# VH-VL binders against Chaperone protein TorD (torD), part 20

Target 1, 216 residues: Chaperone protein TorD (torD), of Ferrimonas balearica (e1svr5)
Amino acid sequence: MDEQEIREEVALAERRATLYWWFASMLCRELDSDQLNTLCSESGRVLLDALAEEPSLAPGCQKLRRALAGVQVLATPQLELAADYATAFLGDHLGSAPPYASVYVEPGGMMFQHPHQQMVQWLQQWQLAVSFDGNEPADHFAIMLDLMGNLVLKGVDSPEAQSAQSALLAEMLPPMRRWVTQCQRQPGFYAALAELLLAFVSLDQTLIEGEFSLAQ
Key: E = the ipSAE of ESMFold2; O = the ipSAE of OpenDDE; V2 = 0.75 times the mean of E and O plus 0.25 times the DockQ between their complexes.

## First folded at step 18 (VH-VL; framework fv_ixekizumab)

Design o2 (from n2 with heavy chain R100W; at its last look DockQ between E and O 0.60; V2 from the best seeds 0.00; counts 0 for: pae E 5.8 > 2)
Fold by ESMFold2, look of step 18:
Order: structure tokens, then C-alpha cells, then sequence
Structure o2 (fold): chain C 216 residues (1-216), chain A 119 residues (1-119), chain B 112 residues (1-112)
């Protein structure tokens, strides 16, 4: 590969990793005021415009924009988003959608089972979370997305990291599809974010299956 | 509207196998688990095992020592339980039950299938 | 296996009076996620079991509010505030915190 092709491959990997980490940051906890302000700023609008250039991402981007606009006209936008996060993710009723892979693939939705154990093994293998508290499930989608961002960057120089991306997507996408379907039972900002996330991860899986080079 | 309809009663000889079916309706089959529970005449309830209709993952009560096989067919929305090497103490009513929502609790049960193992 | 012990095994109640059934587990039923997977079922004569209470205190859809559940750790209680004739049958507690799932031996409720 010539020097230009290597630089393009690295740039693509950096863009992919940045998006995985952005989604992880949006999902790992409710947005605070600074994050909301950044998302509503020119830089946030430019990001959504860029994502919407991909046809498969445009519907999710549109829904997210509508949800943001709806929140911005309220008296306390950050508190409304915090309430949306709690309604969407912090419950054990039919209308909530906890963002853990085990909820959607383990019998009974039991935490700390196979998807968690697999994630602990991968985090150890890739040296990303040595001191893990046994009271927190490792199969939270935000943690899986964070791992994916790291594997994307490492995959430029590591065939093992490149193949690990496919393995992680195979573990993440089936429960994520069910999670996103569940999220739509309570429409709002986080349901729109989840839809956009699934479209992004699905698109990325298609690109990985078609090509192993990152220089496009 | 959720219903679980099981196959009919069976009379079997010791050493043979039985396969009981459980047809689900009124919900998306792959969204929930199917458990199997039996009840010997005049006795309490005994959990046998579970299958996730989505992932195919199973857990079995070790008491049955590999004699139980639970399967699911998404295309027909039907779960199956096969019990092999039948013994007279396997005479029981066999129930399928759906695992509801969040946490493994049995919100809907089939009508039960009597399996009699003749001596 | 977790042993589930119900008390009493038989209960005879005058209609309109309260009833209380105790369930004790041989180990804590608190799971790592902070939830307790202890459930109550009623099996009416000639019928399949039906869910009454899930995760200690949550009433299943359609279950009258005269039924309530409480408890934590290893000790749990099902209460019926005013027993009605339709409440006759065998009541089972079940734990689903630990594989294999196990049931109590049952409590038969009769009307005096």
C-alpha cells in the first residue's frame, strides 16, 4: 500500500471509531447540559448533516432532530431528557428497554450471564478494563460500542483486531435489533438515538463484510 | 390472547421416549422463553428446563441427567420437550409455560399433557 | 438445589377473612442485579397454575388487589385481605434466582 492509501485507511478508521465512541457517550448515561448544548450547537448540526448523507442513516437523523427540537422548546430541556432516559432505560416493565445485551438473548433476560462473561473476556484480551467491578454488567451496549471503537483503530495494524470487529458485531447486533424495537414503544429522544445507532452499526457491518481495507 | 396449546395425552412403555408439543399464539414467539414443568399425580411442581426461542439457548434441570431435550421451531411457533428413557416415576402432567417480560416467571401456561408410563 | 418451604401446608378460611401464606428459601433470593425472583402461583382445582405475584410484590395483570406479596432475602409472604370462594386451590411459591428453579410444596386453601 502507498503512503496515501495508508493515510486514507487510518482516517476512515478514526472516523468510524469516533462515531462508535460518540454513540457510547450518548448512551452510557443521560446527557448533561454541556453535552446537550454541544449537540444543539453548529457542530452537532454539522455532525447530523454528515450522517444524513448516508441514505440508511437519514431517517434516524430526522427523528433525532425532531426530538431535539421538541425538547428545546421546553422550560428545562436537560431535565426532560433525563426523564426520557429513565423512562426508556431504567425499568423492568414492558415499556422500558434496558440497554444490556443479555436482556434480549438470555432466558429470562438475566444479567451477568453469557453476554457479560464474553465481554469480560474480550475486555481483558484487549487490555481495556483491567479493574472491573463485579456489580456492573459488561454487556451494556455503551461498553460494547466503546470496545468496538478501540477494535476499529487497532484493526488498521492487526488482523486479529480486524476479525474481532466481526465477532463483536455478531454478538452485539442481534440483541441490539430487539432493544431498538423495544425502544420504539416509548418514542422520544433516546428511541430516536437507538434507531440511528442501529442503522449506523448495521451499515458498518455491511462495509466490513464487503471490504477489509480501511482506506476508502 | 396469549395461548399455549399442548399435544394430547400419551401412554408409553418404560424405556421409550415421549415428545410433547406446545403451540404458542397471541405474541411474537421469539420474544419470550418457553419452560417445561411437570406435576406427578397428587404432587407439586418440578421445573425441567427452558429454551430461548430467539437464541436457541437452553438450560436443563440436572436432575434429569440429559434425558430432556427442549427445542423450538419459529416457523410454527411451537416448542417441544422430549423425555427419553422413561421410567414409571415420569408419569405426570407436563406443562409448557411462557416466561413473561422481565425476569423468569411463568405468566401463561399450557393446558398440560398427561404422560402415563405403564409398568 | 434451593429448598422452598411453605407454611402452612393447608389453610381453612371463612369467606371475608384474611389469609397469609409464608415461603422460606434455603438461600437468599437476591440476585446480583438487585432484584428478587420470587413468584406466587395459584392452581385451582382441575386447572393449570396461574401467576398471581411476580418478583415478590408485583400483581400480574387481572389479579385482584386483595392479593399482595412481601418479603426479602429468604422470607416471603402472600396475603389475601378478604378470601373469596374463587380463591380455593393450591398456592405455590417459586424461586427463579438460581438454576434449577424450584417450587414450594404448596399450600391448599379451603373455604370453611
Amino acid sequence: as target 1 above (216 residues)
Amino acid sequence: QVQLVQSGAEVKKPGSSVKVSCKASGYTFTDYDIHWVRQAPGQGLEWMGVISAYSGRTYYNQRFKGRVTITADESTSTAYMELSSLRSEDTAVYYCARDWGYGPHFDYWGQGTLVTVSS
Amino acid sequence: DIVMTQTPLSLSVTPGQPASISCRSSQSLLYRDGKTYLHWYLQKPGQSPQLLIYKVSNRFSGVPDRFSGSGSGTDFTLKISRVEAEDVGVYYCMQATHYPFTFGQGTKLEIK
Scores: ipSAE 0.159, ipTM 0.670, lowest interface PAE 5.8, mean pLDDT 87
Fold by OpenDDE, look of step 18:
Structure o2 (fold): chain C 216 residues (1-216), chain A 119 residues (1-119), chain B 112 residues (1-112)
Amino acid sequence: as target 1 above (216 residues)
Amino acid sequence: QVQLVQSGAEVKKPGSSVKVSCKASGYTFTDYDIHWVRQAPGQGLEWMGVISAYSGRTYYNQRFKGRVTITADESTSTAYMELSSLRSEDTAVYYCARDWGYGPHFDYWGQGTLVTVSS
Amino acid sequence: DIVMTQTPLSLSVTPGQPASISCRSSQSLLYRDGKTYLHWYLQKPGQSPQLLIYKVSNRFSGVPDRFSGSGSGTDFTLKISRVEAEDVGVYYCMQATHYPFTFGQGTKLEIK
């Protein structure tokens, strides 16, 4: 690999990781005022425009834009969005969609199952300590996305990290698909965000698989 | 609307097996788990097991000592419960129930299937 | 297995009067996620059970506000503020915090 190819690979990895962390930051807790302002700012617009250049992401971007427009006209957008977060991800009603992989993988829909245990192991393996509120299970999608971002960067010069990306995606995507479906029960910003996230992760998987296929 | 329709009543001999079906409609079958609960005549409810219609993974009540097998067919949106080595005490109405994904609670139930085990 | 104990096992109530059913578990039903998976079902005569209350205090869709659930840890209560004829049946509490899921004995509610 020549210097130019290396630079391009690094740049791509940085872009991918940034997006993973962006999604992670949006899901780990309610958006604060700064996050919402940034999302609705010119920088937020530019980001979504850039993502929308990818055909597979365009629909999700449009939906998110629409949702954001709806939030901006509210009298207390941050509080309303926080309430939506609580209802969607922390609520007890039959429409809630807790963002934990275990809920959608194991029978019974219980948290703290195999995906949680797997994530604990992976986080230890890669020496990543994630501080989450209270007793949050390690298979919270935000934590999984955070780990993925780190693995993407490490994967630039680590075959092990590349393999780990594939393994993590295999763990994330199936439950995430079901989770997104659940999110759609409550239309709005977070449903749109979840849909865009799934599209992004799905796209990223195809890229990773392509790289692996070429390497073999 | 969500509906679970179970197969008809069964009369079985001791030692035989019975397979009860539960056809789901009104929702995406693979999005929810299916539980099986039975009720002996004049008695309470007893949880038998669960299957993820998505993954096919199952958990069973160990009190049945491996006699219970739960399966699901996505193509027909149907869950099955097979109970082997039938005994007279297995005489009961068997229910399938849909589980909401966030925590195990059964929001919809089948109409029940009476299984009578007699010599 | 977690043992669920309901009291009383039978209850005769005059229409319009309140009713209360207790459910006690042999161990705490608080799960690691901070939720308590204690649910109430009603089985009307000749029918399948139907969800009444989920997670201690949440009324299922279509359930009248006459019904309320409360409790924590190992002690739970289902209350009916004004019993109606349509409330006749057997009430079951169920824990789903630990496998295997277990039900109470059931409480038969009759109208005087």
Scores: ipSAE 0.667, ipTM 0.856, lowest interface PAE 0.8, mean pLDDT 93
ESMFold2 (binder alone), look of step 18: mean pLDDT 93; pTM 0.949

Design o3 (from n2 with heavy chain R100L Y102W; at its last look DockQ between E and O 0.69; V2 from the best seeds 0.00; counts 0 for: pae E 7.5 > 2)
Fold by ESMFold2, look of step 18:
Structure o3 (fold): chain C 216 residues (1-216), chain A 119 residues (1-119), chain B 112 residues (1-112)
Amino acid sequence: as target 1 above (216 residues)
Amino acid sequence: QVQLVQSGAEVKKPGSSVKVSCKASGYTFTDYDIHWVRQAPGQGLEWMGVISAYSGRTYYNQRFKGRVTITADESTSTAYMELSSLRSEDTAVYYCARDLGWGPHFDYWGQGTLVTVSS
Amino acid sequence: DIVMTQTPLSLSVTPGQPASISCRSSQSLLYRDGKTYLHWYLQKPGQSPQLLIYKVSNRFSGVPDRFSGSGSGTDFTLKISRVEAEDVGVYYCMQATHYPFTFGQGTKLEIK
């Protein structure tokens, strides 16, 4: 592979990792005022415009912009987003959608099941520390997205990290589809974010499968 | 509205098998687990097992020693429980129940299916 | 298997008076997520069981506030502040923290 092809491969990996980490940061806790201001700024608009160029991502981008516009006209936008986060993810009644893979693949919807155990093993294998409050199960989608960003960068030089991307997506996507469906019962900013996230991860899976097909 | 409708009563001979159906309506079938619980005449409730309608994964109460098979058909929104090698002690009302999620608890129950095992 | 022991097994109550049912488990029902999966069901005569209380103390939709649940660890209680005629039936506790899920033996509530 020549120097230009290597630079293009690295640049693509950096863009993918940046998006995985951006989604992780948006999901791991309610947005603070700095994050909200950045998202509403020119740089946030440029990001969403760029994502919307991809047809499969455009509907989620549109919903997210509409939710942001609706929140910005309120007296306390950050507090409204914090309330939306709590309603969407932190309840344990029928209306919320906790963002943990175990909830959506294990019978009874219990946390700390096989997906959590698998994530603990992967985080140890790749020598990554949890950057959340230490009480979070390791299969929180934000943690899975953060791991994915790390694997994307490591995959430039590591066949093991390349195959780990596929393994992580196989664990993450099925429960994420169910989670996103549940999020739509509580329309708002975080439901729109979850929809956009699923579209992004689904698109990235097809990209990886296409590259594996060419390599075989 | 959520409904679980079970198949009708059965009379069976010892050594045979029975398959009870549980048709779900009023919700997305793959979003909730289906459990099976039985109640012998004049007795309490006994949990038999569960299927995840989403993944097809099952867990069984070991007391039944492999005689129970639970399946689900997404296309018809129907769960099934088959109990083989029937004994007179298996005479009971068999219930299906929907798991609410986020920790197993049963919000909707079928009407029950009486299975009588007699020779 | 987790053994669930209910007391009393039979209870006769004058209408308007309180009732209390105890449920004890052979092991702690506290799960590592900090939640306790202990539930209460009522089976009215000739009917399927119906959910009353889930996760120790949460009333299910449509359940009157005269029903309350409490407890932790291995000891749990269902209380009815004022028994009504429609409360007749058999009450079961169930644990869902550990496989296999298990029920108490039932408490039959009757009106005097």
Scores: ipSAE 0.043, ipTM 0.627, lowest interface PAE 7.5, mean pLDDT 87
Fold by OpenDDE, look of step 18:
Structure o3 (fold): chain C 216 residues (1-216), chain A 119 residues (1-119), chain B 112 residues (1-112)
Amino acid sequence: as target 1 above (216 residues)
Amino acid sequence: QVQLVQSGAEVKKPGSSVKVSCKASGYTFTDYDIHWVRQAPGQGLEWMGVISAYSGRTYYNQRFKGRVTITADESTSTAYMELSSLRSEDTAVYYCARDLGWGPHFDYWGQGTLVTVSS
Amino acid sequence: DIVMTQTPLSLSVTPGQPASISCRSSQSLLYRDGKTYLHWYLQKPGQSPQLLIYKVSNRFSGVPDRFSGSGSGTDFTLKISRVEAEDVGVYYCMQATHYPFTFGQGTKLEIK
């Protein structure tokens, strides 16, 4: 690769990683006021506009925009959104969709199953500390997305990291699809976010697999 | 609407096998797990096992000593429970049930299939 | 296996009066995720079981508010504030915290 190609690859990796971390940051916990403000700011709009330029992401972006518009007109948008987060991801209510891979791949839908153990191993392998609650299962989608972001950056110079990206996506996407379906039981911001996330990760998988296939 | 429709009643001899079907409709089959629960006449409920309709992975109640086999066919949206080496004690109504998820708790049940084991 | 013990095993109630069913587990039903997977089912005569309460205290869709669940750890209770004729059947508690899942013996509710 020439210098220009390397720069382009690095730039793409940085962009991808940033998006993974962006999604991770919105799923790891309730949005605080600053996060919500940023999301609703011009910078947030610009980001969504940029994503919407990709045809496969456009529908998800539109839904997220609508959801955000709905949140902004509320008297206490941050609190309402926090309540939605709790209901969607932490609650016992019908339609709750805990964002853990184990719930959607193991019979019984229980947490702390094989996907959790796998993630613990991968996090250790790549020397990544979990920045979330110590009691949080490692197969929380936010953690998986965080790991992915790191692997994307490492993958610029590491075939092993590239292979790891593919492996992680293979583990993340199937449960995420079922998770997103579950999220749709409660329409709103987080359902829209989940849908956009799935679209993004799916798109990214096609890119990674394409590049990986070419390298083989 | 969500519906689980099971196969008809069976009469079996001891030592034989029975395979009960559970056809799901009204939802995406691969999105939910299917459990099997049986009930002997005049008795309580006994959990037999579960299958992920998505992954095909199963867990069984070890009390059945490996006699239970649960399978799923995505193409027909049908789950199956096969019980081998039948005994008179296996006479029961067998239910399939859908797992609502993150439970496990069963929101929809089949109508039940009576399996009678007699000489 | 976790043993689920229901009391009483039978209950005869005058319509309009309250009813209470206890379910005790041989060990804690608190799971690692902080949730307690104790559910209540009702099997009406000649029918399949139907979900009443999930995760200790959540009423399933369509379940009247006269039904309530409570408890923690190893002790759980299903209450019916005002028993109606349609409430006749056998009530089962079920733990789904540990494999294999297990049911209580069932409590038969009859109307006086």
Scores: ipSAE 0.679, ipTM 0.868, lowest interface PAE 0.8, mean pLDDT 93
ESMFold2 (binder alone), look of step 18: mean pLDDT 93; pTM 0.950

Design o4 (from n2 with heavy chain R100L G103S; at its last look DockQ between E and O 0.80; V2 from the best seeds 0.00; counts 0 for: pae E 9.2 > 2)
Fold by OpenDDE, look of step 18:
Structure o4 (fold): chain C 216 residues (1-216), chain A 119 residues (1-119), chain B 112 residues (1-112)
Amino acid sequence: as target 1 above (216 residues)
Amino acid sequence: QVQLVQSGAEVKKPGSSVKVSCKASGYTFTDYDIHWVRQAPGQGLEWMGVISAYSGRTYYNQRFKGRVTITADESTSTAYMELSSLRSEDTAVYYCARDLGYSPHFDYWGQGTLVTVSS
Amino acid sequence: DIVMTQTPLSLSVTPGQPASISCRSSQSLLYRDGKTYLHWYLQKPGQSPQLLIYKVSNRFSGVPDRFSGSGSGTDFTLKISRVEAEDVGVYYCMQATHYPFTFGQGTKLEIK
C-alpha cells in the first residue's frame, strides 16, 4: 500500500470506530442533558445527514430524526428519554428489551451466559478495560460496540484484530437482530436508535467481510 | 391465542426410545424457548431441559445422563423431546412449556403426553 | 442441584379461609442480575400446570388477586386470602435461577 492508501484506511477506521463508540455511548446508560443537546445540535444533525447519505442507513436516520423531533417538543425531554431508556432496557415486562446478547441466544433468556463469558475473554485478550458499570454483563451491546471500535482501530495494522472484528460481529449481530425486533415493541427514540445501529453494524460487516475475503 | 399441542400417548418397551412433539401456534415460534417437564404418576414435576427455538442451543438436566435430546423445527413450529434407553421409571406425563423470555417462567403448557414404559 | 422444600405437603381448607404454603430453597435464589427466579404453579386435577406467580410476587395474567407471593433469598410463601373451590389442586414452587430448574414436592390443596 502506498502512503495515500494507508491514510485512507486510517481515516476510514477512525470514522468507523467513532460511530461504534457513538452508539455505545448512547446505549450504555441514559442520555444526559449534554448528550441529548449534542444529539439535537447542528453537529448531531450533520452526523445524521452524513449517515443518511448511505442508502442502507437512510431509513434508520429518518426514524431517528422523527423520534428526536418528538423528544424535543416535550417539557422535560431528558427525563422522558431517561424513562424510555429504563422502560426499554431496564424494565421487567414483556415489552422490555434488555440489551444483552445472552438474553437472545441462550436458552432461558437469562443474563450472564455464554456470550458474557466470551466477551470477558475477548476483553482480556485485547487488554481492554470495561469503562461501564462493573456489574454490567460484558455482553451488553454497548460494551460489545466499544470493543468493536477498538478493534477497528487496531485492525489497521493487525490482521489479528481484523479477524477479531469478524468474530465479534458474528457473535453480536444475531442477538442484536432479535434485540432490535424486541425494541420495536416500544416505538420511540431507542427503538429508532437500535434500528439504525443494526443497519450500521450490518453494513460494516459487509465491508469487513469483503476486505477480509480479499486478504485471504 | 398461544397454544402448545403435544403428540399422543405412547407405549414403549424398556430400552427403546420415544419422541414427543410439541407444536406451537399463536405466536412467533423462534421468539421463545421451549422447556420439557415430566411428571411420574402421582409424583411431582421434573425439569428435563430447554431449547432456544431461535439459536437451537439446549440445556439438559444432567440427571438424565445424556438420554434426552431436544430439537426444534422452525418450519413446522414444532419442538421435540426424545428420551432414549427408556426405563419403567420413565413412565410419566411429559409436558412442553413455553418460556416467555428474559425470565425463565412457563406461561403456556402443552396438554401433556403420557409415555408408558412396560415390558 | 437446588433442593426446593414445600410445607405443608397437603392442606385442607374451608372455603373462604386463608391458606399459606411455604417454599424453601437449599441456597439463595437471587441471581446475578438482581432478580429472584422463584415461581409458583398450580396444577388442577387432570390438567397441566399453570403459572400463578412469577419472580416471587408477580401475579400472572388472569390470576385472581387473592393469590399473593412473597419472600426472598431462600424462603418464599404463597398465600391465598380466601380459598375457593376452583383453587383445588397441587401447588408447586419452582426455581429457575440455576440449572437445572427444580420444583418443590408440591402441596395438595383440598376443600373441607
Scores: ipSAE 0.552, ipTM 0.822, lowest interface PAE 1.0, mean pLDDT 93
Fold by ESMFold2, look of step 18:
Structure o4 (fold): chain C 216 residues (1-216), chain A 119 residues (1-119), chain B 112 residues (1-112)
Amino acid sequence: as target 1 above (216 residues)
Amino acid sequence: QVQLVQSGAEVKKPGSSVKVSCKASGYTFTDYDIHWVRQAPGQGLEWMGVISAYSGRTYYNQRFKGRVTITADESTSTAYMELSSLRSEDTAVYYCARDLGYSPHFDYWGQGTLVTVSS
Amino acid sequence: DIVMTQTPLSLSVTPGQPASISCRSSQSLLYRDGKTYLHWYLQKPGQSPQLLIYKVSNRFSGVPDRFSGSGSGTDFTLKISRVEAEDVGVYYCMQATHYPFTFGQGTKLEIK
C-alpha cells in the first residue's frame, strides 16, 4: 500500500487506541481533580464535540455534557462525582452495576470465572501487566478496554493482534450491553459515560467487521 | 409482583427421568438467575445447581454428576430442571429460587414440586 | 464441600424471650472481594424457605428488626430479640462463597 494509505491506517489505529485508553482511564477509578478539570476545560469540550460528529455517539456525548453541567453548578462537583461512582459501581448488590464482565454472563454473577481467566491468559500472552491493586478481577471493563487499545496499535503490524481485537470484542460486548442497561437504573455522570462507551465500542465493532468483509 | 410457579407433583419409577418447570413472572426474566434446591422428606435443603437466564451457562453440584440438566426458555420465562436415572433417594420436594446475577442469595422461591420415586 | 453446622438443632422458646442460633463453617466464608456470603432463611411449616438475612448482617426487605445477624470467618449467629408466634419454623444458614452452595442442617424453633 502507498505511503499515504499507511499513514492513514496508523493514524486511525492511534485515534482508536487513544479513545479506548481514555475510556479505560475514565472508568478504572473515580475521577480525580486533574481529570475533572481537564474534562471540564476547552480540551474536554473539543473532545466531546469531535465524538459527537459521529451520529451514533452524539446522544451519549449530550448526556455526558448535561451530567457535567449539572455537577458543576453544585458546591462540591468532585464529591458529587465520587458519590455517583459509588452509587453506580460500588453500591449494594441490588442497586449497583459492578463493571465486571463475569457479573453479567456467569450464573450467580460469580467473579473470577471464565471471563476473568480468559483475560489473565490474554494479558500474559500480550505481556501486559495489570496495574490495579492485585486482587482486582482481570475482567473489569477498564482492563478489557486497556487491552483493546494495545491490540489496536499492535494490529497495525501484527495479524495476530488484529484478529485478537475481534475475539476481545466478542467477549466484551455481550456483558457490556447488560452492564450499561443496569447503569441506567442509577442515572448520572457514570451512567452517561457507560452509554457513550457502549456506543463507541459497538461502532468500532461494526467498522472492524466491515473491514474484514472488504478484505475478503 | 414477583412469582415463581412450579409444575405439579410427579410420581416416577426408578430409572426414569423427571422434568420440573418454574414459570417466572413480575420481573425481567433475563435479569436474574434460577437455582434449584431439593428437600427430602423430613430433611434439610440441598443445592442442585444454577442457570444464568441471560447467558444459558450452568453450574451443577457434582454429587449429581451428569444426572441434572437445567435449562431456561426466555420466550416463555420458564426454567426447567431435569433429573435422570431416578432412584428412591431422589424422592423430595424440588424448589426453584431466584437470585440477582451478582448477589448469590435467594430472594423468591417457587412453591415446590413433590417428586416421588416409587417402585 | 463446605460443611455448615448449626446449633442447636432444636430450640423451644417462651414468647417474648430472645433466641440465638449458631452456624459454623468448615472453612472461612470470606470471599476475595472482602465480602462474606452467608445467608439465613426461615422455612415456616408447610411453606417454602424465605430469606431473612443476607451477607451476614443485612436484613432483607420486610423482615422485622428483631432479627439480626453477626459473625465473621467461620462463626455466625442469628439472633431474635423477642420471639413471636409467627417465628415458628426451621432456620437454615447457607454459604454461597464456595461451590457447591451448602446449607446447615436446620434449627427448629418452637414456642413453649
Scores: ipSAE 0.006, ipTM 0.575, lowest interface PAE 9.2, mean pLDDT 86
ESMFold2 (binder alone), look of step 18: mean pLDDT 93; pTM 0.952

